# VH-VL binders against Putative multicopper oxidase GMC1 (GMC1), part 7

Target 1, 132 residues: Putative multicopper oxidase GMC1 (GMC1), of Saccharomyces cerevisiae (q04399r243to374)
Amino acid sequence: LINGKSSDGETIKIGFNTEYLLLRIVNSGMSGTQVFHLDGFQLIVLEADGIMIKPFIVQTINLAVGQRYTILVKLKSDTSFIRMINGCNKMMGYITKQWWFYKEGAHLDLPKNPNDVSIEHLPGFTKAELYR

## First folded at step 18 (VH-VL)

Design w4 (from v5 with heavy chain G105S)
Fold by OpenDDE, fold request of step 19:
Structure w4 (fold): chain C 132 residues (1-132), chain A 121 residues (1-121), chain B 111 residues (1-111)
Amino acid sequence: as target 1 above (132 residues)
Amino acid sequence: EVQLVESGAEVKKPGSSVKVSCKASGGTFSSYAISWVRQAPGQGPEWMGGIIPIFDKANYAQKFQGRVTITADDFAGTVYMELSSLRSEDTAMYYCARGDEYIYSDYFDYWGKGTTVTVSS
Amino acid sequence: QSVLTQPPSVSAAPGQKVTISCSGSSSNIGNNYVSWYQQLPGTAPKLLIYDNNKRPSGIPDRFSGSKSGTSATLGITGLQTGDEANYYCGTWDSSLSDYVVFGGGTKLTVL
């Protein structure tokens, strides 16, 4: 579930003048490690579990149950959309979903292909079981 | 204008370590990503890793993980790259290059002149 | 061997137009911006094109870049003898741990 929705291919509108996207990510599941990835974007991690930390860059975030991150995403002026890849670890069969961020006024020509990505092959993904 | 000044040429024996420095001037230092890119004779550029000084956390290419260490000195405006367990295959020109603010951009707009590292027995 | 594929060499006479191709995949060129670099003999690479088709200050408009699908192209019009150099494409691969990838390079010879 993403924000209470089980559907795939959902869209989220962001501001036209957005230069930086701030996202709060939380694994509110009862079990299973969640995986978060933005296709073509680096994730600047600013906060972990409510604590501001020295920022670092990753391509993929692995979230244990109950774990929370705040990430910053730098956008280019001509960025129109962002493909979000979310999935579960092996225990959940590597279920993979994609959602889309899009700027207001942007043309929604989204290259939707959920089969062209696998959670287990994302850079920075770990097969380690994360629990809290 | 931004300038990247690298340390002088190095000649090293196999198994030793080399530390190259890159001093940035003429612009903001701490917020821009500095990457190390090497180029062996007759080969194309190869990204080794980089650091955004304000983050004080380096990212490395998988090929060099465990063997390369990239650090930054904010006060000196200098980034360092240390490569250990040197091999003959590490003989190359080592460049520092500046990317974008807060991220490793898909481009490098400023380059150092390069540091020649020769590894030979 | 390089993540991005370029022709090893191209050649043309002064005043002519040349194109250099850069082929990748959906995880690199397909999803990210492409940059191009000129490297004269004995010098460091110089940025020619960034963000697929943008020129930095000081780069003449006879250099152009384009991107389509998983491929990019560098165009050079009005070829000059001083353009003889190696040219490299670069981008980001979102499927690799590496944040930057380059092509193998193209040697441009001015006849």
Scores: ipSAE 0.784, ipTM 0.912, lowest interface PAE 0.6, mean pLDDT 92
Fold by OpenDDE, look of step 18:
Structure w4 (fold): chain C 132 residues (1-132), chain A 121 residues (1-121), chain B 111 residues (1-111)
Amino acid sequence: as target 1 above (132 residues)
Amino acid sequence: EVQLVESGAEVKKPGSSVKVSCKASGGTFSSYAISWVRQAPGQGPEWMGGIIPIFDKANYAQKFQGRVTITADDFAGTVYMELSSLRSEDTAMYYCARGDEYIYSDYFDYWGKGTTVTVSS
Amino acid sequence: QSVLTQPPSVSAAPGQKVTISCSGSSSNIGNNYVSWYQQLPGTAPKLLIYDNNKRPSGIPDRFSGSKSGTSATLGITGLQTGDEANYYCGTWDSSLSDYVVFGGGTKLTVL
């Protein structure tokens, strides 16, 4: 579920002048580690489980059941779309979903979703997750 | 104008360690990513890793993970790169370069003059 | 061996136009912004182009950048003798832990 929706290929509109995205992500599932990735963007982690931490950068974040993160994403000036890749661990068959952020005013001509999305090969995805 | 001043040339034996410094001046130090990029003779640049001082946590290329340590001294406005277990193939020019604020951008707008590190028996 | 592929060398006479290609894949150039660098002999790389086609301050408009698909191109018009240098492309690779990857470089000779 993303924002209460279970569907794939959904879109989220962001402000026209957005320079940074602040995202709060939580794994509210009963089982399985969730994987979060923004294609082509770095994730600045600011908060873990409700506690502000010294920020650090990752390309992919893993959320165990119950884990919460606040992440900051810096956008390019001409960024129009952001592809979000979300997946679950091996126990759940590495189910993947793709969502899109798009700036206000952008044409809804989103790039075609690639069919070769592989959670296992995302940068920062650890081997430990491969065997869960 | 932003300037990056690196430490002097180094000559090292295989198996030893080298520590290179990069002093930044002329701008905000803590919020910009400082990366280390090396270039072997006749080769293209290679990103080794970087640090955003305010985060006080470095990120490393997979190739150098476990062998390189990047640190920052906010008071001195200086970033350090230490490379251990030196090999002959580590012989290269080592550059510090500034990226964007709060992220490692896909570009570097300011470069140090480079530090030559020679590894030979 | 470099992640990005460049021609080893290009050459042209003064006043002419040259193009330098940079070929990658969907995970790097295809999905990310490209930068270009000029490196004169004995000097550090200098940023020429960022974000595919933007010039930093001080870079003349005879330098241009473009990107299409999984390839990028650096264009140099009005070639000058001082343009003789190595040129490198750079970008992110979304499939690697590395944040920046570079091409192998192109030696530009002014005839």
Scores: ipSAE 0.740, ipTM 0.898, lowest interface PAE 0.7, mean pLDDT 91
Fold by ESMFold2, fold request of step 19:
Structure w4 (fold): chain C 132 residues (1-132), chain A 121 residues (1-121), chain B 111 residues (1-111)
Amino acid sequence: as target 1 above (132 residues)
Amino acid sequence: EVQLVESGAEVKKPGSSVKVSCKASGGTFSSYAISWVRQAPGQGPEWMGGIIPIFDKANYAQKFQGRVTITADDFAGTVYMELSSLRSEDTAMYYCARGDEYIYSDYFDYWGKGTTVTVSS
Amino acid sequence: QSVLTQPPSVSAAPGQKVTISCSGSSSNIGNNYVSWYQQLPGTAPKLLIYDNNKRPSGIPDRFSGSKSGTSATLGITGLQTGDEANYYCGTWDSSLSDYVVFGGGTKLTVL
């Protein structure tokens, strides 16, 4: 579930002049790890489980149940949409969902022939915790 | 303006290691990724890795993971790259380079002049 | 072989237009931004194009960049003898966790 929704392909609007996204992500599920990735973007991890940390950059985040992170994402000026990929560890693998961020006023053209994403092949994928 | 200066040329034997430095001046140091890029004779450049001095850890190209260590000295305004287990294929020009702030840049608008590392018996 | 493929050489006479191609995949050129570099003999690379089609300050507008699908193109018009150099493309390749990968280069010869 993403924000209580199980549907695939949802969109989230962001401001036209946005240069940075600040995201607070949490695995509030009862079981299974959650994988979080933004296609073509670096995730600057600023806070882990409520504690400010020395920042570091990853491309993919693995969240155990109850884990939370605050991340900062630097956008390019011509970014019009961002593909968010979420994987939920269930049933001998990951169930994937795709959501989209888009800038206010942008024409949203979803990529043609989007491929199913292999969660285990996402860049920087690891089952290890990001912060110990 | 921003200037990047690598340490002097090195001649090394196979199996040894080399540590080169990159002194940055003329601008903000700590929030920019300083990358190391090498170029063997007649070949295209290769990104080896980089570090953002105020961030916790360096990042490395998959090819060099385990052989390269990149560190920063914020006081000295200097980034270091150490390449271990040298072999003849590591003979190249080594550059430091930088681009955008707060992320690992996918372009480099500032380059050092480069420093040669020669690995020979 | 390089992840990004460039023709090994191109040539043209002064005043002509040339294009240099860079071919990749969805994990690099397809979803990410392309940069281009000129390397004159004995010098460090010099940025010509970033973010697919933007020129840094000091680069004349006869240099241009574009991208379509998984291929990128550097265009040079009004070719000059001083443009004789090696040209490299670069981009992020998320499949390798490498924040930049480069092409093998294209030698431009001015006839």
Scores: ipSAE 0.537, ipTM 0.820, lowest interface PAE 1.8, mean pLDDT 85
Fold by OpenDDE, fold request of step 19:
Structure w4 (fold): chain C 132 residues (1-132), chain A 121 residues (1-121), chain B 111 residues (1-111)
Amino acid sequence: as target 1 above (132 residues)
Amino acid sequence: EVQLVESGAEVKKPGSSVKVSCKASGGTFSSYAISWVRQAPGQGPEWMGGIIPIFDKANYAQKFQGRVTITADDFAGTVYMELSSLRSEDTAMYYCARGDEYIYSDYFDYWGKGTTVTVSS
Amino acid sequence: QSVLTQPPSVSAAPGQKVTISCSGSSSNIGNNYVSWYQQLPGTAPKLLIYDNNKRPSGIPDRFSGSKSGTSATLGITGLQTGDEANYYCGTWDSSLSDYVVFGGGTKLTVL
């Protein structure tokens, strides 16, 4: 779940003047670790399991079942699109989904190539999460 | 104007540790990322790691993970970089540089003058 | 050896234009903004260009930056003797744990 939405490869419109994108991510699944990565953006983790924490920066975040994170993403003024890669751990590896955030006025011509993503090679990925 | 003042040159033996300081002044300290970038003679810059003081947590380059420690003292407006288990190849100029607010930006707008660290037996 | 690739050297006469290329991959230049630095002998790097093509205050418009695909270019017009320096491109790589990567540098010689 991202900001209360659960879908496969959804496009999300954001305000034109958005400087920061706030994402509340929840792994509400019954099984599997979820991995989130935003191409070209750093993730500022602000909240874990409903508790505000000292923020820290990662490029990739892992969510075990039941875990929740609030992530802040700093945007640039000329950012038009944000590609989020979401991997879900399954028996045969990771199933990947793509989320696209786009600013108002941006042309919606979004490339979709989830097969080009290797979740286990994302920066900050840890195998330890596979056991939780 | 923002200024980054680094500590003086260091000469160290192999296996020892060095701690370099970077004092920031002339602007907001806590919210901006301070990175350490070193440059060996004749080589390009190399990012070692950084810290956003207000977050009180550092990020490190993979190459230096476990060997470098970056800390911040908000009261002193100073960031520190400690590199342990020094080797001859660690001989370099060590720069502190300021990035963007709350993130490690893809640019550094202010640089210290650098601290020369020489590792020799 | 460097994540980003630059020509080792370029040269031109005063008043001429030079370009310095910086090539990377989709995970760095392709997805991120590029910065350029000038480093005069015995000095720290100085930011010339950020966000691909923006100049910090104090940087003359003789310096320009552009980005296309997985490559970036620094342009210097009206070359001056004082422009003789090493130039580095920088960005960060979304596939690495490192948050900043640099090119190997280009030595600009003013003939």
Scores: ipSAE 0.742, ipTM 0.898, lowest interface PAE 0.7, mean pLDDT 90
Fold by ESMFold2, fold request of step 19:
Structure w4 (fold): chain C 132 residues (1-132), chain A 121 residues (1-121), chain B 111 residues (1-111)
Amino acid sequence: as target 1 above (132 residues)
Amino acid sequence: EVQLVESGAEVKKPGSSVKVSCKASGGTFSSYAISWVRQAPGQGPEWMGGIIPIFDKANYAQKFQGRVTITADDFAGTVYMELSSLRSEDTAMYYCARGDEYIYSDYFDYWGKGTTVTVSS
Amino acid sequence: QSVLTQPPSVSAAPGQKVTISCSGSSSNIGNNYVSWYQQLPGTAPKLLIYDNNKRPSGIPDRFSGSKSGTSATLGITGLQTGDEANYYCGTWDSSLSDYVVFGGGTKLTVL
């Protein structure tokens, strides 16, 4: 589930003049590692498990059950949409979902092939713990 | 006026290491990624890696992982790059460069004038 | 696939227009922003274009950039003898975990 929704392909509207996204992400599931990625963006990790940290940059985040991160994402001025990729590691491998952030007033013409993503080939993918 | 100044030219033997510095002045230092870019004679530039001084970790190009270490000294306003296990193909001009704030920039609007590292027997 | 491809050389007369291409893949040019650099002999590269088509302050508008699919193009109009240089494209390449990869360069000769 992403924000209580199980649907793939959902959209999230953001303000037209947005320069930064601040995201608080948490693996609130009962099992399975969650993977989080934004195509073409760097993830500035500011807080891990409720504790402010010295920031670091990754391209892909893994979260064990109950782990949480606060991340900051710097946008480009001409960004109109952002593909969010979420993966969940179950006994049969990763289950993949994608959602979209889009700027208010943008034309919504999203790619139609939602099944072309491989979680294990995302840039910076690792099963290792990102923060201790 | 932002200015980047690399340390002086080096001549090294194969198998040794080299440590080059980049002193930044004339602007904000700690929140910008300082990247190292090298250029062998007659070839295009290669990004080696970079560091944002106030952030915890440097990031490295895949080609150089394991041979390059990049660090920052916030007090001195200086970034260092150390390249180990030198080979003759490491002979190049080494530049420091920077671009956008808070992220690793995919463009560089400020460059040092470069410093030569020569690896020969 | 991880390297950006540029023609090794182009030439034209003063006053003419030239274009310099940069070909990549979906992991670099296709999904990311392109920059362009001029390198005069014996000097560091100088940024001409960033974010595909934007010019930094001080770059004349006779330099332009564009991107289509997995290819990018630098355009130079009103060619001057001082434009004789090497030109490089650069972009993020997520397939290499590199935040910047560069093309091999194009030598522009003004005849």
Scores: ipSAE 0.541, ipTM 0.818, lowest interface PAE 1.7, mean pLDDT 85

Design w4 (from v5 with heavy chain G105S)
Fold by ESMFold2, fold request of step 19:
Structure w4 (fold): chain C 132 residues (1-132), chain A 121 residues (1-121), chain B 111 residues (1-111)
Amino acid sequence: as target 1 above (132 residues)
Amino acid sequence: EVQLVESGAEVKKPGSSVKVSCKASGGTFSSYAISWVRQAPGQGPEWMGGIIPIFDKANYAQKFQGRVTITADDFAGTVYMELSSLRSEDTAMYYCARGDEYIYSDYFDYWGKGTTVTVSS
Amino acid sequence: QSVLTQPPSVSAAPGQKVTISCSGSSSNIGNNYVSWYQQLPGTAPKLLIYDNNKRPSGIPDRFSGSKSGTSATLGITGLQTGDEANYYCGTWDSSLSDYVVFGGGTKLTVL
């Protein structure tokens, strides 16, 4: 579930003039690693498990159960939408979901469904712990 | 006003390493990614990697992973690039370049004049 | 070979228009922003276009950029002899974890 919703293709509206997104992500499940990725965006990791860190940039984040990160994402001035890809590691690989962030007034042309996305082939994917 | 100045030209033997510096002046240093881009004779540019001085890690192009190390000295306003296990095909002009703040820029509006690294025996 | 494909050369008469194409994939041009560079002989590349279609200060409006699908185009009107140069496209390639990849270049000749 993402924010208590099981639906694929959900959308999150952001302000028209938004230049940065600040996201606080947490794997609050009881089992399974969660993978987080934003197509075409860099993830600036600011905080890991409640601790401010020297920032670093990755393209994909792997979260074990109970892990949390605070990330900052810099947008382009003409960004209209952002594809969020989430993978949930289960016994036989990943269950994939996608959500969308969009700016007010944007029209979304949804691409292929997330079931055709390979989590293990996302750029920067690693099973290793990023920071404590 | 932003200026990027690479260290002087170098001639190196195969199998050795080279370390090139890039001194930034005329603006904010610590929050901008400084990238290294090389260009072999008659070829297009190649992004090698970059670093944001206030951030923890450099990032590297897949082709150069394991051979290139990029570091920054925030106090000196300088970024360094070291390329190891040199081969003749590493002979090129090496540029430092800058674009957007807080991220690795996908465009570069400031370039150094470049420095030549020649690998010969 | 280059991830981004450009024609090796193009030519046109002074005062005319030329376009230079750059072809890629969904992991680069399709999902990301394109930049264009002019490189005169013996000089560093100079940014002409960023974010697909924006000109930095000092670049005349006879240079334009556009993008459609996985292809980008640089347009140059009012060709001048001083426009003879190599032109490169660049973009983020998220499939290779490279934050910038460049095309192999297009040599423009003004006849």
Scores: ipSAE 0.566, ipTM 0.819, lowest interface PAE 1.6, mean pLDDT 85

